VHH binders against DUF1769 family protein (duc2). Designs and how they scored, part 1

Scores and structures below are computed, not measured.

Target 1, 222 residues: DUF1769 family protein (duc2), of Schizosaccharomyces pombe (q9uua7)
Amino acid sequence: MKCFLICGSKKEPISINGTPNVVKSKYFEGDVKVRLRDYETPDEEYFEQSNDTCSIMIRGRFLPTESTLTADDILFGNQFEKPLRDVLPMGSNLLMKGLQYVDPSIEFDLYCDQPWAFSPFFATMTKMQVSDALLPMEYFEDHSSRRSQMQQQVIRQESSIDPNKYILADFCNPFFNPSTLSISIPYTKMSFSIKNYYNGQPLRYFCKTRDGNVIFAVEFDL
Structure headers, positions and changes below count from the first letter of each chain, unless a header shows other numbers; Kabat numbers aren't used for antibody chains.
ipSAE, averaged over its two directions, is called F for ESMFold2-Fast, E for ESMFold2 and O for OpenDDE. V2 adds 0.75 times the mean of E and O to 0.25 times the DockQ between the complexes of E and O.
Where letters were taken out, [cut] stands.
Atom coordinates printed by the task and the answers are left out, and those that the model quotes come from them; centres of patches stay.

## First folded at step 1 (VHH)

Design uB1
Fold by OpenDDE, look of step 5:
Structure uB1 (fold): chain B 222 residues (1-222), chain A 120 residues (1-120)
Amino acid sequence: as target 1 above (222 residues)
Amino acid sequence: QLQLVETGGGLVKPGGSLRLSCVVSGFTFSDYYMAWVRQAPGKELEWVSSISSSGSYIYYEDSVKGRFTISTDNAKNTLYLQMSSLKPEDTAVYYCATGGYDFWSGFDYWGQGTQVTVSS
């Protein structure tokens, strides 16, 4: 499996469990680090403290724009280039329920020509810290109630992002098995192989503005 | 040291009322947003209500709108949650939370909580 960071027209390899890649965009400057449990050279320090199996860690700051960005303006999620409807099994409602169970703020259309699933960035990040300075990309705990209230759009819309603050965010979960390339569906405890649904297209996680500007993307090629 | 101390919980019958208080020490309300959150046994943490430092912005979870009222008394450095028309599903440990300079930063500090039980 290969991993890439896409930022604008630049596509560069990501060393999983390795050194972070720099993100430089109109909307954001910082770093991205991808971690997978039991993948090549392990990040033992992180995974000794976490039960998660995969992590996309993001640090940096949102840059000032002509219009003030709000918490509602940044989205994070997946989009595919090809339809999934032909490969999705019967009973895909289970998958959808699983997605909503993990992230109640998620919106998706898995049956269109370019399937997508996106959530507000500030609602979907599993863990997040805010600081006046750039924080190290190490394991951390989040004991805040951020996610809960960020599920409310009105609150996100009225929450201006301070460009002088740095964030450390971790999009992590225990549902992906890097060894078997399978995903456990929350709520149901069922698992399925990603290989059966890969259909020759990579898995991309996009960070973008709500109006469609891609800030960066993390691409996983099987 | 920042401290949050919740009080006012108890056992009430459906339709009853309770008033929760949270005494804050170690900081001033003008610097932080405040919130109430609750957790029922076996359930995830649920956001209930938030109030901005100035009191200008107030938000409620849909299930408590019209029944709960969040407020502050700056002179007493106390956060309140007036609960009315209580329902069994409101049963939970209620926590006072603070520490965020904006809503998107969340709340980093929690009290020990106060138990609210609504039962016939």
Scores: ipSAE 0.562, ipTM 0.815, lowest interface PAE 0.7, mean pLDDT 91
Fold by ESMFold2, look of step 2:
Structure uB1 (fold): chain B 222 residues (1-222), chain A 120 residues (1-120)
Amino acid sequence: as target 1 above (222 residues)
Amino acid sequence: QLQLVETGGGLVKPGGSLRLSCVVSGFTFSDYYMAWVRQAPGKELEWVSSISSSGSYIYYEDSVKGRFTISTDNAKNTLYLQMSSLKPEDTAVYYCATGGYDFWSGFDYWGQGTQVTVSS
């Protein structure tokens, strides 16, 4: 399996469990680090403290823009270039309902020609810290009310992004299994293979603005 | 002046119940989420539950779902946390907090806290 950072016109390899990759774009500057528990030399310090199987960790700051962006204007999720409708497994509706229970702000259309599933970045990140300085890209805990508050659009729209603050965000989960290419339904014992889906297109996680500007993407290509 | 005053803490045995109250004065209730946050001895602050001023949007931390119930009484300008099936792990100082739509700085206003101790 190969992992890439897509930023602007550049596509650069990511060293899974290794050195972070630099992101520099119009909207954001910082670093991205990808961890997989069951891959080569795992990050033992991280995975001894976490029960998750993977992590996409994002550190940095959002840059000043012509119009002020809010927490409602940054999205994170998946965008597909080819239809999924012919390869969606039985129980895909149950999977999405399970994800909506965990992440109530997720929106999606899995049956159109270019399927998508996105959630507000500040709501969907499993953990997040804010600081006046860059934070180390290591395991951390988040005991704030951020995720709860950011589930509501009115709260997100009132939360202007402060370009003078640094963030450390961790999108992590226990359900992606890279050795079987499967996704578990959250809080259940059920899982679904995505192997047939890979044969046609890679799995990409995009960070983008609500009006469509891609900030960066993390691509898993097998 | 905005003030938040918690009451209702105390000592209970495992499996017991307590109701915490937070009396709020000095601001427009309709503009803010209210929250309960706790701090166990030697631990970091942990968010417990939040409720919108209308009472329509309610959130819980996973470990307290089904055991704790947050509510408001707008006539008394009071926030409640009904705690049941209490465990020793729930031992903490419980704070009420409010005032923040500003995600970057968190809650602006905090009470002084009330001690909850769950032990035999």
Scores: ipSAE 0.000, ipTM 0.239, lowest interface PAE 11.5, mean pLDDT 80

## First folded at step 10 (VHH; from y4 with G99T)

Design z2
Fold by ESMFold2, look of step 11:
Structure z2 (fold): chain B 222 residues (1-222), chain A 120 residues (1-120)
Amino acid sequence: as target 1 above (222 residues)
Amino acid sequence: QLQLVETGGGLVKPGGSLRLSCVVSGFTFSDYYMHWVRQAPGKELEWVSYISSSGSYTYYEDSVKGRFTISTDNAKNTLYLQMSSLKPEDTAVYYCARTGRDFWSGFDYWGQGTQVTVSS
């Protein structure tokens, strides 16, 4: 498997479980690090403390813009370049309803020409913390009320992003393994492959503004 | 009620050593992420070191690895930073800091700081 950071016009390899890649754009400056539990040289310090199979860790700060960005203005999720409707089973909307139970702020359109599923960045991150200094990209816990607060759009719209603060965010889960392109069913030992459902497209996670400006993307390619 | 008090700073020549202490009162030390951070004149705040609440894992900014050692004494609610092989670029005000429970606040409490000056 191959992993890439896409930022602006550049596409560069990510060393999975290795050193972070720099993100530098007009909206955000920082680092991105990708971890996979069962990949080559694992990050033992991280995975000793975590039960997750993968991690996309994002560190840095959002930069000043002509108008102040709020927590409602940054989205994170998936977008596909080719239609999925010809390979997508009819029951896919039930899966997305299950995702809305886990992430109530997720929105999607799976039947258009460029299918997508996005959620507010500050709501969908598994763990996140704000800091007055740039923190190490290591395992951490999130004891704040952030996730419950950020599920509410009115609270997100009232939450201005301070460009003088740093963030550390970890998007992780114990269910999806991008190395094998498989999903483990929660609370069972069963898993199934989803590579036939990607229609030969790489899986991309985008971080973007609500008005459509891509900040960066992480691509997993088989 | 809530207090974080740093001590142990001073003037030292390059290659010297200092030990900083941060005595904490008014909250349970092990319920919070505790850090050492520093700020040199005219520079942004720089994270230096963190120790996990269990005390089992320590983390250091790259420029201080191998020279600084963070530790805690939870019975005394005290955080330490042992500094050795000090360099002029280590000159700064050093703070111990607590991560806030309000998500947007960053560090919600830190001390007054202690000045470390490394010069010949």
Scores: ipSAE 0.344, ipTM 0.700, lowest interface PAE 2.6, mean pLDDT 83
Fold by OpenDDE, look of step 11:
Structure z2 (fold): chain B 222 residues (1-222), chain A 120 residues (1-120)
Amino acid sequence: as target 1 above (222 residues)
Amino acid sequence: QLQLVETGGGLVKPGGSLRLSCVVSGFTFSDYYMHWVRQAPGKELEWVSYISSSGSYTYYEDSVKGRFTISTDNAKNTLYLQMSSLKPEDTAVYYCARTGRDFWSGFDYWGQGTQVTVSS
């Protein structure tokens, strides 16, 4: 498996469990770090404190724009270049339900020509902290009320992003098994192998504006 | 009612040591992550170190690793930063800060800061 950071026209490799990659975009400046449990060069410190198996950690600040960005304006999720409808396994409905259960703010269309699933960035992040200084990627504090609040669109729309403050966000979950390349369906005993359903296209996590401007993407290429 | 008061700053020579203290009132450490941050003239606020609410986890910025030690004394309601092997680049106003419970709040309470100057 290879991991890449895509920022604008640049594509650079990400060292999993390694040093963060720098993100410099029109909308955001900061770093991204990808962690996988039981992967080469393990991050024991992180995973000793978490039962998660994968993590995309993002830190930095949103840059000033012509119009003030709100929490509702930033999305995070997946988009595929090719259809998945022909390769989706039986039980995909359960997967979708699971996704919605884990992230009630998620919107998706998995049956279109370019399948996608996106949530508001500030809602879908597992952990997040705003700060007046750049925090380390080893900051583990979590505020449970954030996700609940950010599930409400009205609240997101009323929440302006301060370009003078930094964010630290962790998109992490225990559902991906890097060793077996399988995904478990939340709260079920069911799992599916990515290998079995891999159709040659990479998995990309996009951070983008609601208007469709990509801030950066993390690509996993099997 | 909430207050953070830093002390212990001063002028030291390179290689010297200082111990900063931050006495807090109005809350207990057990409920909050505590931080030391610093700001040098003309530079942005820089995070230096944090200690978790439980005290179980500490972390330091790379530039101070091995030289600085963050700790708390709950009985004294005091946060400490032991600094050793100080360098000129450590010169800054040092603040103790609390992470608020609201994720938007950031550092919701700060001290007035204490000046640390490292110079030959």
Scores: ipSAE 0.756, ipTM 0.888, lowest interface PAE 0.7, mean pLDDT 92

## First folded at step 12 (VHH; from z2, 17 letters changed)

Design b3
Fold by OpenDDE, look of step 13:
Structure b3 (fold): chain B 222 residues (1-222), chain A 120 residues (1-120)
Amino acid sequence: as target 1 above (222 residues)
Amino acid sequence: EVQLLESGGGLVQPGGSLRLSCAASGFTFSDYYMHWVRQAPGKGPEWVSYISSSGSYTYYADSVKGRFTISRDNSKNTLYLQMNSLRAEDTAVYYCARTGRDFWSGFDYRGQGTLVTVSS
């Protein structure tokens, strides 16, 4: 499996469990680190403190734009280049339930030509901290009510993004394992492979504006 | 052995200036992000500033922005903090610290600190 960071026209390899990759875009400056539990040389320090199997940490700040960005303006999720509808009927209900369970704010269309599933960035991040500057934290706890609040669109729309603040976010969960392309069903011992559902497509996590401008993407390619 | 030794602290009047130094040894100084943190009496530690390995990037807490300047001389393995327009609330023990393996790591070493007292 290979992992890549896509930023504009640039595509660079990501060293899983390694050093972070720099993100420089019109909308965001920072870096991204990908951790996988079941991958070569795991980040033991991180995973000793977490039961998660996958982590995409994002640090940086959103840059000033002509118009003030709100928390509702940034999305994070997946998009595929090719349809999945030919294989979805066999497990679509389970997949959809899984997605909604993990992220209640998620919206998706899995039957279109380019299937997608996106949530507001500030709602879907499992953990997030805001600071005056980027602070070195390999692991952190989020005790805020941010995630619950950000599930409300009105709150997101009323929440301006301060370009002078830095964000540390962790998109992590114990349910999806990119290394095995498997989904574990919460509160069960059941795991399902989703390899066949992707039809050989890479799995991409996009951070983008609601208007469709890609900030960056993390790609997992088998 | 990794060592960080702060110096330059002392008593200064409000509005005054001090320059702190941190001498690093026992590791490749130029490979690490360096930080200043401070701890006032009866308070928890407060992050103040950090500088990238090359010195190209610097960041500051809002409380010191515009007044403090972090810099480094990799040829001398030394970190600096120029503190101007000092205030009473800047009174603290100042520590230099390094991150772990990379920018994402927490502090793995810090010095013994140097006391800065701002008082009339």
Scores: ipSAE 0.006, ipTM 0.282, lowest interface PAE 9.3, mean pLDDT 87
Fold by ESMFold2, look of step 12:
Structure b3 (fold): chain B 222 residues (1-222), chain A 120 residues (1-120)
Amino acid sequence: as target 1 above (222 residues)
Amino acid sequence: EVQLLESGGGLVQPGGSLRLSCAASGFTFSDYYMHWVRQAPGKGPEWVSYISSSGSYTYYADSVKGRFTISRDNSKNTLYLQMNSLRAEDTAVYYCARTGRDFWSGFDYRGQGTLVTVSS
């Protein structure tokens, strides 16, 4: 499998478990690193400290814009180019409820012509830290009440993003492996593939503004 | 409630050593990664080091690698920074820190700091 960073018109390879890729756009400057458990080039130090199968780690700062960005203005998630409804099981309401259970701030429409699933960036990141200083892209803990607070749109709209602050964010989970399009059942050794449901198109994680401006994307090309 | 108290700073010659301590109270110390951050006069804050909750993993800024050693004693709720081969550039107020529950503040629970002055 191949992994890419898309930023502006540029698409560059990501070295999984390797050196971070630079992001530079109108809205954000920083680094992105993709980690996969049990990949050829391992990242044992990170995965000794977590049960996650994958990690998209994002470090940097949001840049000044004509209007101040708030935590409600940045979205992270998936957008598909082709419909999924022809391959999704009938009555996939349980899948939708499962997505909302894992990420209560997620919004989606998987049955339209261009399916999508997005959540506020500041709500959906598994771990985040803000700092006056640039932090290393290593395993970290998040002891804040961020996720619970950022579920609330009013709080997100009131939360201005300070362009003089750095963020370190980690989008990670122990369930879904994007390299194989497989889901692991918690507390078992069982997993199963959902590759047939992706209709052969690549899996892309977008970071974008609410009005549709793509900041960057991470693509798993299957 | 949460308190962090730094100590051990002082005046030292270039090439000398100091050991900073941070006494923690008001929270479960062993649950938290702990940080040292410093701020030189007229400069922005600089992250120095952090240590995992168990003490098994340590991380350092490039400017201090090989000279500083972070450690912790979870039975005494104490964080340490051993500083060797000190240079004039290390002159700063040193703070121990953890992340707080207020996300936007980052390091809610900075102590008052301890001044380290490296001067010949």
Scores: ipSAE 0.457, ipTM 0.755, lowest interface PAE 2.2, mean pLDDT 85

